VH-VL binders against q3z8e7. Designs and how they scored, part 5

Target 1, 156 residues: q3z8e7
Amino acid sequence: MVEKIPMTASGYKKLEDELSTLKVKRIDVIEEMRLAAMDKDMRENAPYHAAKEQRGQIEGRIKEIEHELKYADVSEYTDTNTSKVNMGSTVKLRDPKNGECCTYTLVSPKEIEPLKGKISASSPIGKAVFNRNKGEQIEIEVPSGTLQYIIEDISF

## First folded at step 18 (VH-VL)

Design V5
Fold by OpenDDE, fold request of step 22:
Structure V5 (fold): chain C 156 residues (1-156), chain A 122 residues (1-122), chain B 113 residues (1-113)
Amino acid sequence: as target 1 above (156 residues)
Amino acid sequence: EVQLVQSGAEVKKPGESLKISCKGSGYSFTDYWIGWVRQMPGKGLEWMGIIYPRDSDTRYSPSFQGQVTISADKSISTAYLQWSSLKASDTAMYYCAKHKFRFTEHSYFDYWGQGTLVTVSS
Amino acid sequence: DIVMTQSPDSLAVSLGERATINCKSSQSVLYSSRDKNYLAWYQQKPGQPPKLLIYWASKRESGVPDRFSGSGSGTDFTLTISSLQAEDVAVYYCQQYYSYPYTFGQGTKVEIK
C-alpha cells in the first residue's frame, strides 16, 4: 500500500488556503530581506537576519504542506452517499431516553477539534458510528459505562 | 478549460529513438500528476507511469521500467514519453492523462489527451 | 501487481435494458480506515480517448448520466447501465489506483443486441 494521509475535503481545502497564504507571505518576507540588504553593513543588519529566519520558517511549513497534499487521501462531499457514516460525515445522535441530541463530525487525527465536535474515527464515538446507517441504534463505550444513541441524521 | 494536447502521429523504424509530447493548459500544470497509458491496436489500456511536474518525481509500471522515460518541462507545461530504441511491439496509441486531485499522487485520471499513434515497422 | 479481471469480455444488450459489467481485483483495493475503494471506471468510444465515468467505486463524474452507477467493495465491483442507450456503445475499463502499478481491467465491449 502506498503512503496515504487521510483528511477531509475541508481539511484539504484548509491546507490549500494556508499554502496560498504562505506563498504570499514568502514574497513579502523576501522583499523585506531585499530592503534590509540595501544597507552597507550586512553583518550588523538585524532586520535582514530576522527576515531570513522567517523565510526559512515559512519555507519549511510550505514543504510540509506540499508533502501532505501530495499524499493526501481526501474524502469528497459532492457525490457522497449520506446513507452511511464515513470519514467527513457529520452525524446527529439522539438519546432515546431523553431525546437529547449531539452532533459530531468524523475527521482525521490531525483535524481533531473536540470543542467543535470534530472527533476521530478511532474514538469511542467514531468507532460506534462508522459505517452505520441512519436510524440505527448504537452503543458507545465510555469510562462511565455504555451509552445508547440513535443515528438520526447523516450529512457532509 | 482543461486541455491536454499531444504531438502528432509518428512513423518510425525499429531501433530509432522517439520522444512524444503532451502539453497541458487551462490548469496549473505543476500541481497535478500526469500519466501515460498505452493501448496496442485492438487491445486494452495499459498504465505506464506518472510524473509530478513540479519536482519530476516519477512512478513507473514494472513492465515499462527501463523501457521508456517519462519526463516533464514545467516551464512549458509539457510532459514527455520517450524511447531510446523502438521495437515493432511499441506500435500503439499513447495517451497522456491528468490526475484529478491537485498535488495528490493517489488519484484517477479526469482529463485525457487525444492520443498519439506510434507505428514502428521495418 | 494487482490484476484486474472484467467479465464478460463482451456484452450485447437490447436498447433500454440493463447492462452489468463486473470487475474483480486480485487484491483488495479498499482502504478500510476511510471505507474508500480506489477504483475507477472509464468509457472509451470508438476512435476516442477514454472518459472517466466513476471514481471511488461509486461516485459519478460530473456530466455522467444517472443511468451509470458503480457499486461494490474490496475485490468485487460492478458497473451498471440501468437503461442502455445507443450512445453507450463502447468499451468499458475498470482501474485500481490503490497500489502501483495502477492497473486496468482488460475491458468489456458493450454492444446493442
Scores: ipSAE 0.260, ipTM 0.721, lowest interface PAE 1.4, mean pLDDT 90
Fold by ESMFold2, look of step 19:
Structure V5 (fold): chain C 156 residues (1-156), chain A 122 residues (1-122), chain B 113 residues (1-113)
Amino acid sequence: as target 1 above (156 residues)
Amino acid sequence: EVQLVQSGAEVKKPGESLKISCKGSGYSFTDYWIGWVRQMPGKGLEWMGIIYPRDSDTRYSPSFQGQVTISADKSISTAYLQWSSLKASDTAMYYCAKHKFRFTEHSYFDYWGQGTLVTVSS
Amino acid sequence: DIVMTQSPDSLAVSLGERATINCKSSQSVLYSSRDKNYLAWYQQKPGQPPKLLIYWASKRESGVPDRFSGSGSGTDFTLTISSLQAEDVAVYYCQQYYSYPYTFGQGTKVEIK
């Protein structure tokens, strides 16, 4: 089963940086394997087998990081937090009662198109989601009462 | 089972160097920040600093910056606290402890070592 | 640095009675984007390392008896032991993990009267 992995924005960035570094290293190791194989029997080629082992370790770490980034629960302790709902953000809201999802995009007043989900930050939904994180439960006040949603996803 | 096992008690003279250790087991050592806490005799807990063993990113309390060195050897899952020149005022119990959550530097400590008593006297 | 101030410095409580420990931070430790107070409580029994009791100001760590509870928000926090047991004789520390350095309170010694 999939558990959330708590981390800071700084920790998330560390994983992203490691991932990009590993992807570059993977390219280098694949080239090392290619060069080692050009003039030698692979069954008795120590440089080829060493590079193959390194590639396996790199591929495993890449898969691990991609999983951790996918399921990260980012805490916003860093002074450079950029994960909150803001102008231009698209949010996916899930109704916990029935599992239905709705998608909205926060736009400027001139760009409002409610039928297409383009809403202002001053609308009931906009006020409820603004400056909130993925996974937070929100309440939206409407004339008939209070509706509850969970911020399922935020895209920018 | 998660364990942090510290090196044994030390009796030293002023001016001597010292490096004490904290070995982590039962968890992914490189994924968690690990920290050091000082407790002077009869006093409270003092946060000294933390290290992320994967890349050695280290954060010190201003009170300890330049006074001690926090390091880690991830190949043997061990964190270290060291002094280049001990003072009598360094006499204290020193604990290592790990952060609860992976990757994040903003966490509390969930597992603590047994402590290393350092005594510095002439 | 965020200064953590506990009160009282010590208290003596009869077995089975309530013990109350206060902790005040010099700055808010409420992280508004997550609506969480970044405050922990630790117990240190005589001759032992500290042990985590409470995190996020009010959430009890697994295995901690339900007589321990935490409350408060922002700058003012309370640890309550609803019915003191002999095994609860210890020094109790609050800690903020909101910003570096992650300072501890000075400690509150709890004894049996």
Scores: ipSAE 0.005, ipTM 0.509, lowest interface PAE 13.4, mean pLDDT 83
Fold by OpenDDE, fold request of step 22:
Structure V5 (fold): chain C 156 residues (1-156), chain A 122 residues (1-122), chain B 113 residues (1-113)
Amino acid sequence: as target 1 above (156 residues)
Amino acid sequence: EVQLVQSGAEVKKPGESLKISCKGSGYSFTDYWIGWVRQMPGKGLEWMGIIYPRDSDTRYSPSFQGQVTISADKSISTAYLQWSSLKASDTAMYYCAKHKFRFTEHSYFDYWGQGTLVTVSS
Amino acid sequence: DIVMTQSPDSLAVSLGERATINCKSSQSVLYSSRDKNYLAWYQQKPGQPPKLLIYWASKRESGVPDRFSGSGSGTDFTLTISSLQAEDVAVYYCQQYYSYPYTFGQGTKVEIK
């Protein structure tokens, strides 16, 4: 199997946006280097060395992002079947006892934002809902016991 | 409009070297993988390999590894397929093709070149 | 390597009739994490380069007529032409892009009966 980096469409877009931003920043830093290099004594030119270092950092991050994008397992989610929970899916879980609902989005490890309900497929909740259908009842083991939820909705 | 334009037909003798080209236009050439596919006369399609023009990262089919060289010149949006020493068995149509998704290594071919016919005979 | 096997090798179908081409992979090309099958179908008319018809096993490429459809999952896939037209005379290829090397089926020649 080919090594792939699963990510959401949103995550992919974020990487693209960051890449674009960094490319612009690179241009600016290069200009700073140029200006700093106009000084007669480059040996003690702190601004030049700082700009050079920053350029290296930016270029390094650009390469990282390009690598991630290059190996990304991406798809157009607009036509994805929402019948089953998958990577990138947003699931609404309903507690059958009290009727309370929680919403989670399955994302790649790099995209995890627990406070925003973005969780890994490898998380307890992620494992419980992955490849499940709308309407199914799932069980989540927690230290206090077993929680039961119904998958009320699946969306992208 | 996305276009892949390949170099013209080649007639060569065994032992000769050859480099054919595929020029991309209408899209960001550096951001999409480009591949080569062989089709021998009257036969099916054979995946040869792909290259990422931005950094020249290349993937070969084991069947073609060491038999051909895939390269790219991103400055002129051109991909290349070359042989150091042609064989009669290299007679075929060669197509270049573009990956669908930007940056994405694992993808399908959405646009194809018109093909380059290579004939190797004594 | 994943071996792609198409069936039949050739098919003669009357105009307006359904044409069905099967493609089997020696290994699953389903990426379960995204529920996507890394399978494409191409059409190659005589004297022309291949043309993309179907991607992700069941999605039609833009501009492809509705009479073309792809189905299947895992190891078994099908390309269907619901109503064969004269311009559909071609060789059709399935391709997996799940793992290296990418491999094509041997092709299925579709002719008018």
Scores: ipSAE 0.011, ipTM 0.593, lowest interface PAE 9.5, mean pLDDT 88
Fold by OpenDDE, last read:
Structure V5 (fold): chain C 156 residues (1-156), chain A 122 residues (1-122), chain B 113 residues (1-113)
Amino acid sequence: as target 1 above (156 residues)
Amino acid sequence: EVQLVQSGAEVKKPGESLKISCKGSGYSFTDYWIGWVRQMPGKGLEWMGIIYPRDSDTRYSPSFQGQVTISADKSISTAYLQWSSLKASDTAMYYCAKHKFRFTEHSYFDYWGQGTLVTVSS
Amino acid sequence: DIVMTQSPDSLAVSLGERATINCKSSQSVLYSSRDKNYLAWYQQKPGQPPKLLIYWASKRESGVPDRFSGSGSGTDFTLTISSLQAEDVAVYYCQQYYSYPYTFGQGTKVEIK
């Protein structure tokens, strides 16, 4: 059994879109190959070889995407504020000491953007908030000690 | 000077076999595809098929596939169109024609033979 | 099969006047990546084999007078004789060589009015 691939709903959609685009491109490239192949001297047919190479690249990527989609683990969207933190969730954490808030979105490893608050579910923060409910207090261990936060809000 | 010279007019009966020829000169015969085009009396042009004389690679129109045989003898720069059994409906002018550019299967023809009239009647 | 349809079937034009022949393909014969239309025009005078006039939709064959021009792209093409001459009386054919089987239009007869 192949391991499931965690990803966000948005990530899944992006893959679907990319797949759709690539399938169209594949058709075009195949047509290019067909037309280029009408040259008898194939050794000097640069367009044919280029198209063939491109086809290979496209098909390779298609296979990758199909695999990712097939084994994707996408959390179901729940439009409830009482939902548990899951993949794709945006979590607002509040420091009970100073009232400061931080917002994080749990994403797949390929989607990580720390500067935008997109973090992996396997990150320290991700692990701390995963499957937690709104209002719960979590603890994050850092080199300077243990940080405490309250899950103030969960959204998708 | 590029020339395609076709064999003379033919008068045949239904059921008879026929092979007409097209001889190319003035160019590298093996490097250009050569095609056959049918034109029935008072009608338009019909693409029948093409052959690459160098290796005798051949392409047929579905309408003529199995109905005729296109061949070539590169040693004498000659292409052929043949029937095993003629029908009255085969009555037509038949043209051979040379592809404009070398090595390509793109069938636009820059030089044409004078045509061979084939008449099939009982 | 790609069907080539010419219009009109017959055309009578006065000497020195413009003659316009249209050719429509049932499918596009444009290869976008190469920016080429796989379309040719032929002239056939009575008792003679066809003569290539235009290829790639707009390129004149060597020796073809400037009064002949081809235009169009995709599915719609036009052969134009800017000033009809007496020697231009003939049947004109368009042909696609985009896909097998290659096919000709039904022809357009051009006569002097």
Scores: ipSAE 0.015, ipTM 0.583, lowest interface PAE 7.2, mean pLDDT 89

Design V5
Fold by ESMFold2, fold request of step 22:
Structure V5 (fold): chain C 156 residues (1-156), chain A 122 residues (1-122), chain B 113 residues (1-113)
Amino acid sequence: as target 1 above (156 residues)
Amino acid sequence: EVQLVQSGAEVKKPGESLKISCKGSGYSFTDYWIGWVRQMPGKGLEWMGIIYPRDSDTRYSPSFQGQVTISADKSISTAYLQWSSLKASDTAMYYCAKHKFRFTEHSYFDYWGQGTLVTVSS
Amino acid sequence: DIVMTQSPDSLAVSLGERATINCKSSQSVLYSSRDKNYLAWYQQKPGQPPKLLIYWASKRESGVPDRFSGSGSGTDFTLTISSLQAEDVAVYYCQQYYSYPYTFGQGTKVEIK
């Protein structure tokens, strides 16, 4: 009956900030539509139609965020005393051959940002590290073969 | 300045209807769940239920389900607690309170109204 | 329903002394984090509405004096007033907000000896 959407405190704040920005932008777009509609010749009013499309996109995104926030359950996974990778964990992976390191953070599906290293537990890297301890060696299957990493650190 | 201002004290007889109000100001009323809490004379606090004014989504304690109606009019930033037929056992102080966190139902109360004393005597 | 049980029901403490109030929940109110227990404490002074003191079991609300502290995890929680002052005469309530209904404890009355 009641959905519970886990998210980090950072993720919740990010959505809240985006919502605030979108509500301001919505006001501006509605005014642009009003001004464009005051044109006595509406036969080919490209500015009106562009603003109308933009408003639809803004209102759609607002509705999505409002739903996520309504059912949000903000969980804090920053306790450094835990030894296992979990939701909200940041993992540092080390290549044992050359010592190079990569960093990833496990987030909910709605917080995924792969270019910033925010990945889901269902991604290849996420699956490999989830519920693992610091110091474990993991294998990640890719089309070019298997990659070997050691979980060097877990933080939150 | 966040304020919750409740309607005045009521003296009623058993069987009468009653609707008391809680007006929120100084914050975005539709973004926060509003709750009602009963305190019987000399007794503790009882969580009655909450409402999300944006869409009127309402949650009741089982003890109060079917006994009261919680509603809101977002156009005037007001929440309501309503009885269709009062009983002497409804004599109590009634508080409204808002959730701390915007949007989410998973919260505690940070601001409380001044209370509305309801007296029901035969 | 999660039952919240406070002890003692009433407590008399000399000015400047420590007051300790316990709250026990019938089920754990810890969700996915050792730092995040879904428990709050409220103060209700005579003739006034309740006031939030503590949230997440141990985090003090803004404007609440340092003498108030919360501790505990899972099912066992404590509110401590390290140096009781005359203005602290009140009834104190714990509340869980882990699952509906968000129940309160029965209250603990704190008085000056």
Scores: ipSAE 0.006, ipTM 0.544, lowest interface PAE 11.0, mean pLDDT 84
Fold by OpenDDE, look of step 21:
Structure V5 (fold): chain C 156 residues (1-156), chain A 122 residues (1-122), chain B 113 residues (1-113)
Amino acid sequence: as target 1 above (156 residues)
Amino acid sequence: EVQLVQSGAEVKKPGESLKISCKGSGYSFTDYWIGWVRQMPGKGLEWMGIIYPRDSDTRYSPSFQGQVTISADKSISTAYLQWSSLKASDTAMYYCAKHKFRFTEHSYFDYWGQGTLVTVSS
Amino acid sequence: DIVMTQSPDSLAVSLGERATINCKSSQSVLYSSRDKNYLAWYQQKPGQPPKLLIYWASKRESGVPDRFSGSGSGTDFTLTISSLQAEDVAVYYCQQYYSYPYTFGQGTKVEIK
């Protein structure tokens, strides 16, 4: 059995949109190939060869996206805060020492946006909080030592 | 509106071949796995297998592996279930059903066909 | 294969009373990483195809009355009809879609007492 590919609903939607766009583009490129083939000898037809190459690139990307979508493990959002931290979860971490809080959302590698608090599940923070419950204390190793946080809230 | 329309009832003899169909409409047929479920008379539901119409990737239940063939023609949004040689024990209602989630094979069935009754008797 | 066992096989309940159907899986259908149970419930009325009621063990499908609820985790699941209605007379099936082959319970027939 093929390993599932974790991703968020938004990431899944982005792939769907890209796929749709590429399928339309493929039609256009095929038409360009057809027209180019009509005008010149194919052996010396630069426009035809360019279109053909572009078609190959499009088809390759389509295949990749279809594979990702086929084996996608998309997280569903719930309104409950009793669930464990998983892909797509937004986690509020509280420092028990100073009371400071930070918020992170676990996303797939392709969806990482550090400036928006979107981090990978494989990141140090991601690994620490993944599959944890609300109220649990986690530890994160940093060069300066070990940081401790409490999972204060889990949302989707 | 999503619809799965199955072919009509079949009356066959043992040893005959059969291919029944399930046509999907109202959704992107190639993007959802479609499955077949057997229900013998007065019995429960049996998961037979599923197919991904886009590439015809198919998963069979071990109980049905080699006993039936699941296929699809995406050009006409149709899935098929076929037997090379029917048995009396194949008498049952057969349902096709659509996966809820797009693309993913791990899903439940949200839409069902009306069923095809297959009767095999001498 | 994951074997799904329902209990009871048949249930007679008075109108307006609670109906409880249990489903047990031979293996856990909980995906711990996602904290989701790959379990669905279906309703099948006589002469009709099955209808999806519950997915992910506890989520109601759109259009399903709120008197239907699913609960449980791991290997033990329950479908509850809080107040049985006449139109609820049917056979109910649980199904796991955690691993191949996907398997159904043997069904529970719910009738009015």
Scores: ipSAE 0.024, ipTM 0.633, lowest interface PAE 4.4, mean pLDDT 89
Fold by ESMFold2, look of step 18:
Structure V5 (fold): chain C 156 residues (1-156), chain A 122 residues (1-122), chain B 113 residues (1-113)
Amino acid sequence: as target 1 above (156 residues)
Amino acid sequence: EVQLVQSGAEVKKPGESLKISCKGSGYSFTDYWIGWVRQMPGKGLEWMGIIYPRDSDTRYSPSFQGQVTISADKSISTAYLQWSSLKASDTAMYYCAKHKFRFTEHSYFDYWGQGTLVTVSS
Amino acid sequence: DIVMTQSPDSLAVSLGERATINCKSSQSVLYSSRDKNYLAWYQQKPGQPPKLLIYWASKRESGVPDRFSGSGSGTDFTLTISSLQAEDVAVYYCQQYYSYPYTFGQGTKVEIK
């Protein structure tokens, strides 16, 4: 029934930031109007009338943004590639059985340092996490069998 | 870890009031619609309504409009389902669940609470 | 309200055999400007809350076994379990999330024959 407003995740974030900025500006403009209204000669109160016009523009834009954010259809524009584990990603893995965490960074073969958690995409851990999303349960093949972990966080 | 933890089972008499809760954790509570689903004993799932905690915008199924109140307290990441006067026919399991997608009302439920059994008997 | 009708109400299938559950909506749940069917499938095992299996009619949720698949478009949808396992004994629900109220089907109980 309600018309959806198509939007990327980046576009949504930009509107959130604009909304936050406008709400701060609105506070300032309302105070400017209050201070200007202390002048009893309204015929020459240009600062009051300028602030009132600016407030109207700010209120209008705020209403528009709030409507767009409420009815945004972001699910179709999620960039799964930027949310997925890739070369250069740092991945935090949690063992669901005991809650212990470990952290790995996918690096090029010449940058491998296993004791510092810098591993290749061809390692058992690297293969298991590559191109996966936060929150996924993964299985890691090791010589002693198959281990299960949950991708708790991805950063880069 | 995303979790929805519901308040415990309730045994009530007809005419009594009741407010059950659903506390969300492990995600941005105010960014997602959260809903309530009724399951009568031995029956299927019934969508009751949803709420957007950021501004308390609430949408009800017509069959539940005016029969229950859905609310939220975003300061403690908690949604509520409330009856002013319970009926025996309100005996059911009540689940809360969150939408998968941020902001949009058009979503399915990806995480569910454990359920709250409400028993209303004479 | 969009009425969701599942068939059959109950289904008994031998282990390892295919189980097929149908769901029909009283009006289209295809949002054509986005090319998406707003249809989900849930599994509810005895004594447990529902669990999401399939969304957008055909997309498998993470961690759901490959034997579960969804298909269909518009008003006619199907959930298929290609090789029934003992752990798949449950009630299965379809749900539309196209327009309020986001109605569920009446459920299909799947049992081992």
Scores: ipSAE 0.000, ipTM 0.497, lowest interface PAE 14.7, mean pLDDT 83
Fold by OpenDDE, look of step 24:
Structure V5 (fold): chain C 156 residues (1-156), chain A 122 residues (1-122), chain B 113 residues (1-113)
Amino acid sequence: as target 1 above (156 residues)
Amino acid sequence: EVQLVQSGAEVKKPGESLKISCKGSGYSFTDYWIGWVRQMPGKGLEWMGIIYPRDSDTRYSPSFQGQVTISADKSISTAYLQWSSLKASDTAMYYCAKHKFRFTEHSYFDYWGQGTLVTVSS
Amino acid sequence: DIVMTQSPDSLAVSLGERATINCKSSQSVLYSSRDKNYLAWYQQKPGQPPKLLIYWASKRESGVPDRFSGSGSGTDFTLTISSLQAEDVAVYYCQQYYSYPYTFGQGTKVEIK
């Protein structure tokens, strides 16, 4: 059995959009190949080979996306309650020592955007907060020691 | 480290056959096109042709088509250039060279062999 | 076939001065879709194989000194040595890899004045 791929609804949509775009692009590239192939000399020219290469790249990505979409696991995270941290959840963590807060959203590996606070559920922070309740205190192991945070809020 | 090592200098007479070699190492030999370049004494570089070792797909310059045979033995990471009947005009330095880009045939040569001097004289 | 023509055939430049070599292709070697010129420059010293200097018309190969630069697009290209050094004495070749057969320029011999 193929393992399901957890992702957010938004992530799923993004993949769909990308797939649509790539399929259009593929058509264009194929046309470029066709045009290049019409010229006898073009078959051995850069334009044809470049188009061929690009086609291969596009096709490869399409296959990847189709695989992800086929085995995507989004249903478990749709319209979930905010009682426990889950995939797609946004978590506000508060440092009990200084009162500072940070916000993270748990996403699939391919959706990671650290600058936007989007982190993997398998990350140290993700693992620490996953399936935890609001108000719980969590611990994160870092090279300098153990950090403690309180889950102040959970949203989806 | 990528390296192309060519066979030693050859001294031949007109009409004789010759096969020189180029052994690649330090990279996936089958994944890169390898080419041959001729340089006649005191002259410029001439693109002869290229071969894709994986399937032995070969491209020749029209000037060298039918004049030489380019081949490869991927089991020993070696490319070959051969003549069935040498001419005095074949006297030249012959270089093998590796394409930069993997799997692609439209690329420049990033690594070169040391060259094989072929002298054909009566 | 795409014919590559270099100019001049030979060039004598004083140490520390700029050396400029031109290369003209009979057909454009620019692939507009990728915005890349399929042109390379090589340096060949006596008794040595050619050494790659520039690819894609303007990209320096790893290990090539900054004094070497490539410019141009379409059919006209230039290799520039901003400050000629003694070790730069060599023959320089341009090469197109846009279409078969790949072709080299006739070479430009650079010497110290």
Scores: ipSAE 0.033, ipTM 0.635, lowest interface PAE 2.9, mean pLDDT 89

